# Miniprotein binders against Uncharacterized protein YPL067C: the designs that were tried, part 8

Target 1, 184 residues: Uncharacterized protein YPL067C, of Saccharomyces cerevisiae (q02754)
Amino acid sequence: GWKWEQIKEIIESGELARLKRSRQMTDKYHEHKKRTAGLDMNQYVLQKLGWSLDEPQLENAAAKAFSSSTLYAVRANDFPYNFEPGVVHLVLWSKVALPVHSPDKAVREAARARMNAFLQAQPLLRPLLSSGHVAWFVNYPELQSVARIFHAHVLLFFPRERYSAEQVKTTVDDILSHGFEPLA
Short names: E, the ipSAE of ESMFold2; O, the ipSAE of OpenDDE; V2, 0.75 times the mean of E and O plus 0.25 times the DockQ between their complexes.

## First folded at step 2 (miniprotein)

Design h03 (from D6 with K9L E13Y R16A D17W E20L K35L E39L R42A)
Fold by ESMFold2-Fast, scan of step 2:
Order: structure tokens, then C-alpha cells, then sequence
Structure h03 (fold): chain B 184 residues (1-184), chain A 82 residues (1-82)
């Protein structure tokens, strides 16, 4: 699988298409697509999250992304990519889209700054942030399975020599049960 | 230069995003036009090589352009099937 430093280089270079599922996970994804054939994937994900995107409060709210815990959800990735052991793959779903790939540089940079500020503010991520063990990316829309609902891939790296399996499980379970803290 | 590499990379991503929007509209002719633009990126990438951009960066840009062309072809097929 991809080593942590390689993953960060791929994200920084924008070669996101290189980040791929393992063969086993690709097979599971194909099986899932067969099982969900005919389903609107956006609707499927909305049901799974218990969300509606037609809420009036989402209008012109990009700068307020992550300002309330009702606007986002963090979940384990259903089909993890082929990363080295110790990489935990989460998906951050947001009702408010961040234009992180906008052709407008200022808009793109502001959106990316908002995402970075949100992750940097998380108490549960502090030890990993200090070690450079948190990374994120948003697939280009044309490469996404669920294009209409904004979602970011959040990667956490727990080197095996520093973290036991129990410590990793405890931290991940805490993130998934309590969620991330809103950004003021 | 690094600036030219970044500009080309941004262009590639803009074309890909435009293709997705056109696929939602079922505008297959416009998607075909975008695919032609993406395929022409190979010539621009070769020009960067002439200007001395390193072979590894050139290889990565070509791979990205090829992957985006494949994604656009998939979007075209999706638009036709709607």
C-alpha cells in the first residue's frame, strides 16, 4: 500500500487519481454497486446520514461551513484505499460545499483554509497534527462516486511503533461516536 | 517553470469539472469538445519538457491528463445513458 509520506506527496501534487482501493476493496465496491444498482447514490448517502440538502439555511453559507455539528458528519470509509497499515480512512460529509477545486484561486484557497482550520481545531487530532499524521483531500468531482454531496477524505496515521491497536481503536471510536467539534 | 506547471494543472482540473457539469445536462457534444481539449494537453506538457521541467513531473502530468480523459469518457457514456 502507499506509505504515509507518499500519500502526502500525492495529495500535495494533486494526483488524486493515483489513490486507489486495494483489489479486495475494489471487488467489494463492485459487489456494492451490483447490490445498489438503480439507486441514486446521492439519495442513498443522504438516507444513511439522515440528511436533507434542501434546507434554506444552506444558501450562501460556504464561509460558515462546519460552524454547527448539524452541518457535517464523520464516518469510516466503506471502501478504504490501499494504504499502509496504520492509516485510518475517514470520510467527512458536509451539507455545505467547500469549493476546494474552484478555478478561482482566492476562492479555492479560502475553502482549503477553512478545512485546514476545522481539522487543526480538533482536540482528538492534536497529537497526530503535531506529528504531521493528519492529511485530507477531496476527489475532483468527475472522479467521485457521490458527486453532489460534498465530502472530504480524512486520513489519520498511527505508526505501529507509537500506537497500540487498542489506542487506535479508542481514538477512532471516540471520533466516530462524538464527532468533530464545530469551528467557531 | 513551477508557475507554468501549476497553471497547466489548474487548467486540467477546470476542464474536468466543466465536463461533470455538462454531463448532468446531458450535453454530450460539449463533453466531446472538452475531451478534445484534454487530449491537446499532451502537446502543452511536451512543451514544458522542452523548457526543462523534470521528467518525473512530466510523466505525472501525462498520467493525470490520461486519467482525466478516461473519466471524461465515462461521464460521456453516463450522459448518453440518461
Amino acid sequence: as target 1 above (184 residues)
Amino acid sequence: SQEEVEELLELIYRLAWEALKLAEKGDTEAIEKLLEEVLELAKQIEELARKGVDPETIKRLLELAEKLAEAIRELEEKAKSQ
Scores: ipSAE 0.000, ipTM 0.140, lowest interface PAE 15.5, mean pLDDT 74

Design h04 (from D6 with K9A E10F E13W R16L E39L R42L E46Y)
Fold by ESMFold2-Fast, scan of step 2:
Structure h04 (fold): chain B 184 residues (1-184), chain A 82 residues (1-82)
Amino acid sequence: as target 1 above (184 residues)
Amino acid sequence: SQEEVEELAFLIWRLLDEAEKLAEKGDTEAIEKLKEEVLELLKQIYELARKGVDPETIKRLLELAEKLAEAIRELEEKAKSQ
């Protein structure tokens, strides 16, 4: 799979289509899509997250992204991409969309700064942030299977020489059970 | 196909990034090359529509191509001002 430094280069270059599943995982993903072909995927995801479509939209929504724990959820990616061992692939779901791909540079940079500030504020990510082992990306709208609900891929790299499988599992389980802290 | 849609979306975003990086340069030849690439993208989007790709996907690709076209127009105006 993709090495960590290559993953960061791909994200920075915007060549997100290169970040894809292995043949095996692609086959599993297609089988899952066949089994869920009759489902409204947006409704399926909302149900799985315990979210309601009736929640009011927030004014100045992008600036308020991640301001409350009710506005987002972190889950493991059921179909991880083809990354080297030690890369954990999470999905951060948000009721508030961040225009991280806006063609307006100021809007794009503000949205990306908000995401970076949110991740940088997480105590559970602090050791990985210090070593440059946290990255994120948002697929272009045309590549998203769940287009109506904003979601970012959050990648955590635990080099095998520095982290045991048990330490990785403990950190990931903590993130998934307690979630991320709201942005102060 | 989904793979063709993904390849076009990636190409458009790559060209948007190239346009942004050229914003401080008055390279007329590079700008003209980007304009030709936009025309080829529009032909590819049209071909996907002809092959039966759904209207919503085509609309999103056209919106993305329009953003690229606007970025290139801004580059042309900036280059003429230099």
Scores: ipSAE 0.000, ipTM 0.185, lowest interface PAE 16.8, mean pLDDT 72

Design h05 (from D6 with K9L E13I R16A E20I K35L E36W E39F R42A K43Y)
Fold by ESMFold2-Fast, scan of step 2:
Structure h05 (fold): chain B 184 residues (1-184), chain A 82 residues (1-82)
Amino acid sequence: as target 1 above (184 residues)
Amino acid sequence: SQEEVEELLELIIRLADEAIKLAEKGDTEAIEKLLWEVFELAYQIEELARKGVDPETIKRLLELAEKLAEAIRELEEKAKSQ
């Protein structure tokens, strides 16, 4: 699967379509979509997150993103991409959309700065942040399976020579149970 | 390892048991969510392949996961018809 340095290069270049599932996982994902064709996937995700089924995205409020723990949730990716061993693939769901792909440079940079500030402030990510082992991306609308709810892919890299399986599990379990801290 | 293969088989059995219980309750939404969990097994099976589990075992695990997904879908259809 993709090495960590390759993943960072792909994210930086914006060639996000290259970050995809393995052939086997892609086949299973397509089969899942066929079998769940009758489900409203937006409603499914809201229900899974424990949110209101009809809760809308907050418009033009990017500066308020992540300001309260009720506005976001972090979960394990149900259909992880084909990455090298040691890459943990999380999904950060937000009620506030961040226009990280805006054609307006000032808007785009402000949205990206907000996401970066949020992740940089997380105590549970501190060791990985210091070694450059945290990355994130937001798929372009045409690549999104759940288009109405803003979500970012958050990737954590635990090199196997530095981290045991137990240490990885403990850190990931802590993130999923405690969540991320709100950003002022 | 053999131990990881055994753990995955136990997970498959647990998912099957949960599907039957949910079908008895007529909880179609929960059955549909459980189907998503079955597809997550493909990731775990692929991780076993990367750790050196033989291709024959991997193929059989993927076939088992697919059959489980088919069975859960049938239970969902029966629950919806009531």
Scores: ipSAE 0.000, ipTM 0.086, lowest interface PAE 19.8, mean pLDDT 71

Design h06 (from D6 with E6W K9A E13L E39Y R42L K43F E46L R50E)
Fold by ESMFold2-Fast, scan of step 2:
Structure h06 (fold): chain B 184 residues (1-184), chain A 82 residues (1-82)
Amino acid sequence: as target 1 above (184 residues)
Amino acid sequence: SQEEVWELAELILRLRDEAEKLAEKGDTEAIEKLKEEVYELLFQILELAEKGVDPETIKRLLELAEKLAEAIRELEEKAKSQ
């Protein structure tokens, strides 16, 4: 799988298409798709998150992103990419879209700053942030399976030499049960 | 155009999904036909490059097409071993 430093280099270079599921996880993904055949995937995701099927994302409201816990949800990625052991793959879903790939530099940088501020404010991520073990990316529109709902991939790296399996499980369970803290 | 880029990327991803399903059915001949479609995808990617689509976008499309070709080869072997 991709090592953590390689993952960060790929994200920073924008070569996001290089990040892929392992063969085993790809097979599981296709089995899941068989069970959801005939469903609008955007509607399916909204149902799974417990959100209204008719609730739209707010356009270009980057300043309001993450300002209330009702505007986002964090979930485990059921089909993780081919990363080295110790990488936890989460998906952050948002009702407010962040134009992180805008061709307008000011818009792009403001959106990215909002995402960075949100992740940096999380108490549960503090040790990993200090060691450079938190990364995120948003697939380009051309690579998104669920294009109508903004979502960011959030990667957490727990090097095995520093973290026991129990510590990793405790931190991930805390994130998934309590969610992330809103950014005022 | 951006629309053409998005359509081509979506086509590549759909073809990969089709290849997986055909492998599960053991349809080796249909999988073989998908291999021919990969060459047409490469042709379309080159046409986008000639129309002035940026090199980074072209690299992403080529990477998707190459991974599709790899997946089809693996799935063809899987289908044959059923």
Scores: ipSAE 0.000, ipTM 0.085, lowest interface PAE 21.1, mean pLDDT 69

Design h07 (from D6 with K9E E13M R16A E20F E32W K35A E36L E39M R42E)
Fold by ESMFold2-Fast, scan of step 2:
Formats: sequence, C-alpha cells, structure tokens
Structure h07 (fold): chain B 184 residues (1-184), chain A 82 residues (1-82)
Amino acid sequence: as target 1 above (184 residues)
Amino acid sequence: SQEEVEELEELIMRLADEAFKLAEKGDTEAIWKLALEVMELEKQIEELARKGVDPETIKRLLELAEKLAEAIRELEEKAKSQ
C-alpha cells in the first residue's frame, strides 16, 4: 500500500486517479458494488445520511460552508484505498460544495483555504496536524461515484510506534460521535 | 436482523482464523490492523442490540469478540518481544 509520504505527494501533484486505481477490492466491496449497480448513488447517500438538499438552504449557505453542524457530516469510508496500516480514511460530506478544482485560481485557492481552515480548527486533530499526519483530497468529478453531493476524503495517519490500536479507535470514535466543530 | 447476526458471526470467525494464521509470525502491521477490526465489533454488536436482537445472542457475540480481542492483545505482546 501507499506510504504516508507517497500519499501526500500524490495529493499535492493532483494525480488523484492514481490513488483510486490502486484501491484493493475485497469480495464484500465487489458484492456491494454489484448490489448497488442499479441504484442512484446520490439518493442512496442522501438516505444513509438522512439528508434532503433544499435549494434555498444551499443558496443561503454557499458563502458559509462548514459554518453550521447541520451542513456537513463526517463518516468512516466503508471501502478505504490501498494505504499503509495506520491510515484512517474518513469522508466529509457537505451540503455546500467547495469549488476546490475550479479553473479560476482565486476561487480554487479560496475554497482550499476554507477546507484547510476547517480542518486546522479541529481540536481532535491538533496532535496529528502538528506532525503532518492530516491530509485531504476531493476526487475530480469524472472519478466520483456520487457526483452531486460534495465530499472530501480526510486521511489521518497514526504511526503504530506512537499510537496503540485503542488510542486510534478512541480518537476515531470521538470524531465520528461528536463530529467536527463548525468554522466561525 | 437474523441476516445481520449471521454476517457478524461470519466476520468474527474470519477474524479468528486470521489471528490463528498470524500466531508465531510476528507481523506487527497485520496484527495491529486485526486489532482495529476486532475493536469495531463492539459497535456493530451494540447496533444489533439497539435493533432488538435478543439478549442471549448479544451476550454470546460480546463474549466471542472479547475472547478474540484478548487473543490479539497476546499476539501484540508476543510480537513486541520478538
């Protein structure tokens, strides 16, 4: 699997298709994909999150992504990529899209700055942020199975020599149960 | 549901088989990954209890998960000394 430093290099270079293509598939993943092949994946995800996308609500919130806990949700990725042991793969779902791949440089940089500010403000991520063990990416539209709902992949690296399995589980459980703090 | 209980039982058996195969090898990365998977079993068992699976089945699943967790902890300690 991809080592943490290699993962960061791939994200920085924008070779996101490389991460997706390297994913090792289990029989369960293949069976899940077969079972859901005929489904609208956008509707499936909305049902799983308990969400409805209200156009007026999204328009009102567009400039304030992550400003309220009702606008996003963090979940474990059910079928993570082929990463080294210790990489926890989370998915951050947002009702408000961040144009992190906009062809307009100013728009792209502002969207990326908003995401970075959001993650940097999280108290639960502070030790990992300090050691360079938090990374994120958003797949290009052509690589997404759920193209209508904005989602970012958030990767947390817990080197086993610094973290026990129990400490990792405790931190991840805390993130998943309490969620991330809204960005002021 | 009964199907979810059966799936979780199959998962526990798969993880137990994996732990057995890792005995004596000292593969710390594989053991660490297996420990994380076993710790997740507690939450899956709690979800089954919330969905109304009978208390006797829940107790059995928790006992199996606890024995497996202990076996993996022993493998971790063994690997550290190798």
Scores: ipSAE 0.000, ipTM 0.240, lowest interface PAE 17.9, mean pLDDT 74

Design h08 (from D6 with K9E E13W R16E E20Y K35A E39F R42A E46W)
Fold by ESMFold2-Fast, scan of step 2:
Structure h08 (fold): chain B 184 residues (1-184), chain A 82 residues (1-82)
Amino acid sequence: as target 1 above (184 residues)
Amino acid sequence: SQEEVEELEELIWRLEDEAYKLAEKGDTEAIEKLAEEVFELAKQIWELARKGVDPETIKRLLELAEKLAEAIRELEEKAKSQ
């Protein structure tokens, strides 16, 4: 799998198509697809999250992203990509879409700044943020299996030299149980 | 047809996964073979266009194939540098 520094380079360069599931996780994903064949995956995810998406007025909706804990949810990715051991793959689901790939530079930069501010404000991520071990990306629409619900891939790297398996599990369980703090 | 579009999307994804695995093994010869398969994808995509698949879908498939070709070229170069 991809080493942490290579993952960061791929994300920075925008070559997101290079980030792929391992063969083993690919096989598990195909088994899941067979079991969920014929299901509306957007509806499946909404039910799993306990969400209902009304069509809100879009004016300044992106500026309100992450402003309340009811607007997002963080979950483990059941089908992680082909990353080195120690990389934890989370998915951050949001009712409010951030136009992080907008062709408009000002819109794109503001959306990316909002996501960065949200992650940087998280107390549970503080040790990893200080060591450069937090990264995120949003797949281009053509790479998304659940295209109607905004979601970001959040990657956490726990080098084995610094973290035991038990410490990693405890930190991840804390994140999943407490969730992320809203961005004021 | 939609079925043919879905089959090509699956094939593109599968070829990309295979390319990364072969790069990790340093199998330059096998990566070169994958590059040849990606060339055939462009031909199949244009055949879908002739059958009346919409321009937006064709553009998306071509962009996926172009990204795959770029990734394979980069992985081949890295494998040769080992």
Scores: ipSAE 0.000, ipTM 0.078, lowest interface PAE 22.7, mean pLDDT 72

Design h09 (from D6 with E6Y E10L E13L R16A D17F E20W)
Fold by ESMFold2-Fast, scan of step 2:
Structure h09 (fold): chain B 184 residues (1-184), chain A 82 residues (1-82)
Amino acid sequence: as target 1 above (184 residues)
Amino acid sequence: SQEEVYELKLLILRLAFEAWKLAEKGDTEAIEKLKEEVEELRKQIEELARKGVDPETIKRLLELAEKLAEAIRELEEKAKSQ
């Protein structure tokens, strides 16, 4: 699967479509999608609610992203991509969208800065941040499967040489049980 | 207040997200709990009405709550089928 440095290069270049699930995970994902056909509750419920934030309102809301623990949730990705051993794939769900792909450079940079500040403030991520082992990306709008709720893929790399399987499990379980700290 | 209305809209979005997440697992007990949370949401909307929030805003919030309740009922029926 993709090595950590390759993953970072792909994210930086914006070639997100190159990140792939393993064949086994792709098959499981397709089977899951077939079983839940007609139960796209995210798309159905959000459409029924008529919930849509315009770009200007989204820009104003972005400054408050992650300001309260009730506005986001971190979960394990049930269908992780084909990454080398030691890469943990999390999904950060947010009620407040960050316009990280805005065509407006200032808006895009501010949104990305907010996400980076949020992740950099996490005590549980500090050792990984110091070694460049935290990365994130947001799929482009046209590639979204759950388009109406903002979510970022957060990747954590625990090199085998530095971390035991038990240490990785303890850290990941801690993140998933306690969540991330809000950003003021 | 406008802030209370905004917070209630965020609560509705959170419940919609929980409903979407439950669609993947088919957990009947969790679906029942979610239905209870939507009923609590209706009580909070009624309290906003008592505090003098305008009738049009209240009507729209109740419409959103009803659409969410409909989505949850459909999810429950699907879970019963398979």
Scores: ipSAE 0.000, ipTM 0.153, lowest interface PAE 17.6, mean pLDDT 72

Design h10 (from D6 with E32Y E36L E39W R42A K43F E46L)
Fold by ESMFold2-Fast, scan of step 2:
Structure h10 (fold): chain B 184 residues (1-184), chain A 82 residues (1-82)
Amino acid sequence: as target 1 above (184 residues)
Amino acid sequence: SQEEVEELKELIERLRDEAEKLAEKGDTEAIYKLKLEVWELAFQILELARKGVDPETIKRLLELAEKLAEAIRELEEKAKSQ
């Protein structure tokens, strides 16, 4: 699968469709698609998250996003893209949308700065951040399966030479059980 | 139903008109919000497919939504230059 440096290059270049096309089409994925074929996917995801979602608020989103733990949730991506071993693929769901693809440079940069500040403030991510082993992206609307709920893909890279399988599992389980810390 | 298909076609046309007006004002945040609403059309179109609207009609609606999304991207660039 994609090597970590290649993944970062693809994210920086904005060629996000290349990452999505790498998704492994397994029997589990095909079965999931069959099982969900008749469902309202937005409603299905809301039920899975235990959420009731108002329409996205784009005004002052950089200040409001992630300001309370009730406004977001982090989950494992059940069908991760085809990345090299050691890449953990998480999804960060948010009730407040961040305009990270805004054509307005100031708005776009403020939104991206908010996401970066949020991830950089996480104690559980600190060792990976120091090594350049945290990346994120938001699929363009055209690439999203669940467009009404803002979500970012958060990638964590644990090189096998530096991390045991037990250490990876412990860190990921801690993130998924306790979540991320809100950003004031 | 045919009525729902026509309603969605009318919505797509209204969204195009809104995009052009917003681009003239240089309101890039509002245009981005409109882009999210245009993507919501994909879910509405898929819901019509789940209700049994024929594949050819669905394909045409998705093509209209794609053309609108492309036009909005171009209008976003125009608005930024203001």
Scores: ipSAE 0.000, ipTM 0.100, lowest interface PAE 18.5, mean pLDDT 72

## First folded at step 3 (miniprotein)

Design A7b (from A7 with K23E K28E K87E; at its last look DockQ between E and O 0.03; V2 from the best seeds 0.00; counts 0 for: pae E 16.3 > 1.5, pTM E .458 < .8, placed apart)
Fold by ESMFold2, look of step 3:
Structure A7b (fold): chain B 184 residues (1-184), chain A 87 residues (1-87)
Amino acid sequence: as target 1 above (184 residues)
Amino acid sequence: SPEDIRNLKEKVDQLRERIEELEQKAEEGDPEALKEEIEKLREEVDQLKEEIERLEKGSPEEVEKLKWEILFLAIEVLYLTEQIREE
């Protein structure tokens, strides 16, 4: 699978289609889709999150996204992409869509700055942030399985020479149990 | 041993398939029965963690990969547990 530095290069270059599941995980994903036949993937995710289909878009998304714990949720990715060992694949779901791919540079930069500020403020991510071991991306719409609900892929890298499996489990359990702190 | 590692890989794959089945059943079925199945999954994941801890340094790269796969299974069980608690 992709090494951490390659993942960062792919994200920075925008070649996001290169970030994909292994063949084995792709087969498991397709089997999952067969078992959920008849369910819209957007509806499936909304039910898992306890959210409604009608998502109000807040004015000034770059200032309002993540401002309340009711506006977002962090979850593990059930079908992670093919990354090297040590990369934990999380999904950050948001009721407020951040226009991180806007053709307007100022809008795009403000949206990305809000996302970066949110992750930088997280106590649970502090050990990884200073080492450059947190990355995120939002797939282009044509690459998304759940296109109607804004979500960002958040990747955490735990180099095996620095972290035991138990340390990773403790950190990830804390993230999934407590969630991220809102950013005012 | 190579046989022990192969057996653990098979158990991990089987457990993943059961988690997929429980996600479907959570949308269709009886929450009471699902709670019992989720707890059994949690116990089986815990047993896998103990078994892989007993594997000595014979194939460190393969053991490390299995530890990561077991970690992700434990995370998925937590997700299912949170789903049931909210219902």
Scores: ipSAE 0.000, ipTM 0.142, lowest interface PAE 16.3, mean pLDDT 74
Fold by OpenDDE base, look of step 3:
Structure A7b (fold): chain B 184 residues (1-184), chain A 87 residues (1-87)
Amino acid sequence: as target 1 above (184 residues)
Amino acid sequence: SPEDIRNLKEKVDQLRERIEELEQKAEEGDPEALKEEIEKLREEVDQLKEEIERLEKGSPEEVEKLKWEILFLAIEVLYLTEQIREE
């Protein structure tokens, strides 16, 4: 699997296509797309649920994202990427889309700053943050399975020399149970 | 009512547990049996949606949280469905 240092380098370089699910999962996704005659999974889910996600104005996204616990959710990735042991793969869903890949530098930087600030403010991540063991990325639209709902991949690295499997499980369970704290 | 919200939360938690169990079984289990269970989950998610719609007149914040939970459950069910179809 991908080592933590490699993961960080890939995220920094923007070569996010390298961080892909197993070939098997990719093939499954493509096969599903073919079978559904191009029906977007996002559209299917939203239509079935009868829900529409109002996209907030881009101008206020950096200020509004994560400002309330109702605007985001943290989940474990049920289909983690091929990472080295100790890497925990979470998905942060947000009703407010952050333009972290905007061609406008100012917009992009503001969005990224908001994400970073949000993660930095989390008490449950403090030990990992200090060690540089928290990373995040947002797939490009062409790589996203659920493109209509903004989501970021949050990666936590628990080195085996420092953390037991039990400790990791306890911490992850705590995160999933309590979620992240909003950033006003 | 607060009781209704509690009941919905419990149902959501139960569904989440069942989904996790199915994810574990998906690698080793009978695809046909899993398909049936997934269909049951879909139906239950639909029921939760209807119940939440009825509760929209209550606490908006709690209802919104539950909507998110249901949405994520629905997505997970879809992923499971895809996984089983390839096996």
Scores: ipSAE 0.018, ipTM 0.387, lowest interface PAE 5.4, mean pLDDT 76
ESMFold2 (binder alone), look of step 3: mean pLDDT 72; pTM 0.631

Design A7c (from A7 with K23E E27L K28E K87D; at its last look DockQ between E and O 0.04; V2 from the best seeds 0.00; counts 0 for: pae E 16.4 > 1.5, pTM E .498 < .8, placed apart)
Fold by ESMFold2, look of step 3:
Structure A7c (fold): chain B 184 residues (1-184), chain A 87 residues (1-87)
Amino acid sequence: as target 1 above (184 residues)
Amino acid sequence: SPEDIRNLKEKVDQLRERIEELEQKALEGDPEALKEEIEKLREEVDQLKEEIERLEKGSPEEVEKLKWEILFLAIEVLYLTEQIRED
């Protein structure tokens, strides 16, 4: 699995295709897709989140994303990528699509700034943020299995020399049960 | 069924106890000798995760609770794996 610093370098370089599942996890993912063959993956995720396809698009994504707890959801990734131990792989789903790969530099920078501001405001992430142990990326469309619903991969690194198993459990449990706080 | 969910909860509790015992042994024992057992625990946690996904139709609250417990067990197994690799 990729070491934390390598993950950050790959994200910064944009070579996102290098972040992928192990062969064993890829097989589990494909088996899961066979079990859901009666549904496309977009519909499957919408059902799991309790969302509808008829939600209106919000104008000015950089100002509106994450502004209400009804606009996003955080979940564990059931089929995580091949990362070193201690990396927790979460998925942040959003009804508001953030154009973090826009060819327009101003649009792209505003979208990325909104994502960074949202994560930086989270009390549950503060110790990890101060250590540089939070990273995120949005796959390019050709790499996505669920292309119609915006989602970002959020990676949290909990090195054992800093975090007990109880501390990790408490933090991750709080994130998954209470979600992230909205950003005004 | 409620009985199946109860049985899965008991199995999760047993796996947690086994992981705690192995963590103590890994700190003081031969980490290489424990590597195979830790890998088997990781596979058992993965199997339980898949089984709970199959049961998701029944009691959503209970299934969600078990998914969280299994996530925590998977994290504990990963930390034990890291401990052995560092040693």
Scores: ipSAE 0.000, ipTM 0.168, lowest interface PAE 16.4, mean pLDDT 74
Fold by OpenDDE base, look of step 3:
Structure A7c (fold): chain B 184 residues (1-184), chain A 87 residues (1-87)
Amino acid sequence: as target 1 above (184 residues)
Amino acid sequence: SPEDIRNLKEKVDQLRERIEELEQKALEGDPEALKEEIEKLREEVDQLKEEIERLEKGSPEEVEKLKWEILFLAIEVLYLTEQIRED
């Protein structure tokens, strides 16, 4: 699998297409994507449930994103990428879409700054943050799965020399149970 | 009530665990054998949806969080359904 340092380099370079799932997961992903081509998964599910999740104003996304615990959620990735052991792949869902790939530099930088600030503020990530073991990326539209609400991939690296499998599980379970703290 | 919310959270957690188990089985096992289990999950998610609607009179923030969780469970069930579907 991809080493942590390689992952960081790829994210920084923007060559996100290089990050890929395992063969097995890739096959399942593509199979699903093919069957649900053109389907907005969120809208489909919402319709089935009879729910409406109103999206906040996209204006000033950099200020609104993650400002309330109701505006985001953290989940484990159902289709993990092929990473080295110790890398945990989470998905951060957000009702507020951050234009992290905007052609406008100012807009893009503000969006990225908001994401970084949000992650940096998380107590549960503090040990990993200090070691440079937190990374994130948002897939380009052509690399994204079937249409969904905005989501970012958040990667956590627990080096085996520092963390046992049990410690990792405990930490991840804690994150998934409590979620992240909002950033006003 | 707080108790109702706790109970709902527990149910959500239980369903999440079951989904994870089924995801593994779907990769390795007989898809046909999983159809019934997936259908049960769908029904249970629907029940959660109904329960949370009744709780909307309670803590709006916690209810909203649970709505997210239920939504994601529904999405995961949909993924499972598509994984085992042959057409």
Scores: ipSAE 0.080, ipTM 0.502, lowest interface PAE 2.8, mean pLDDT 77
ESMFold2 (binder alone), look of step 3: mean pLDDT 72; pTM 0.623

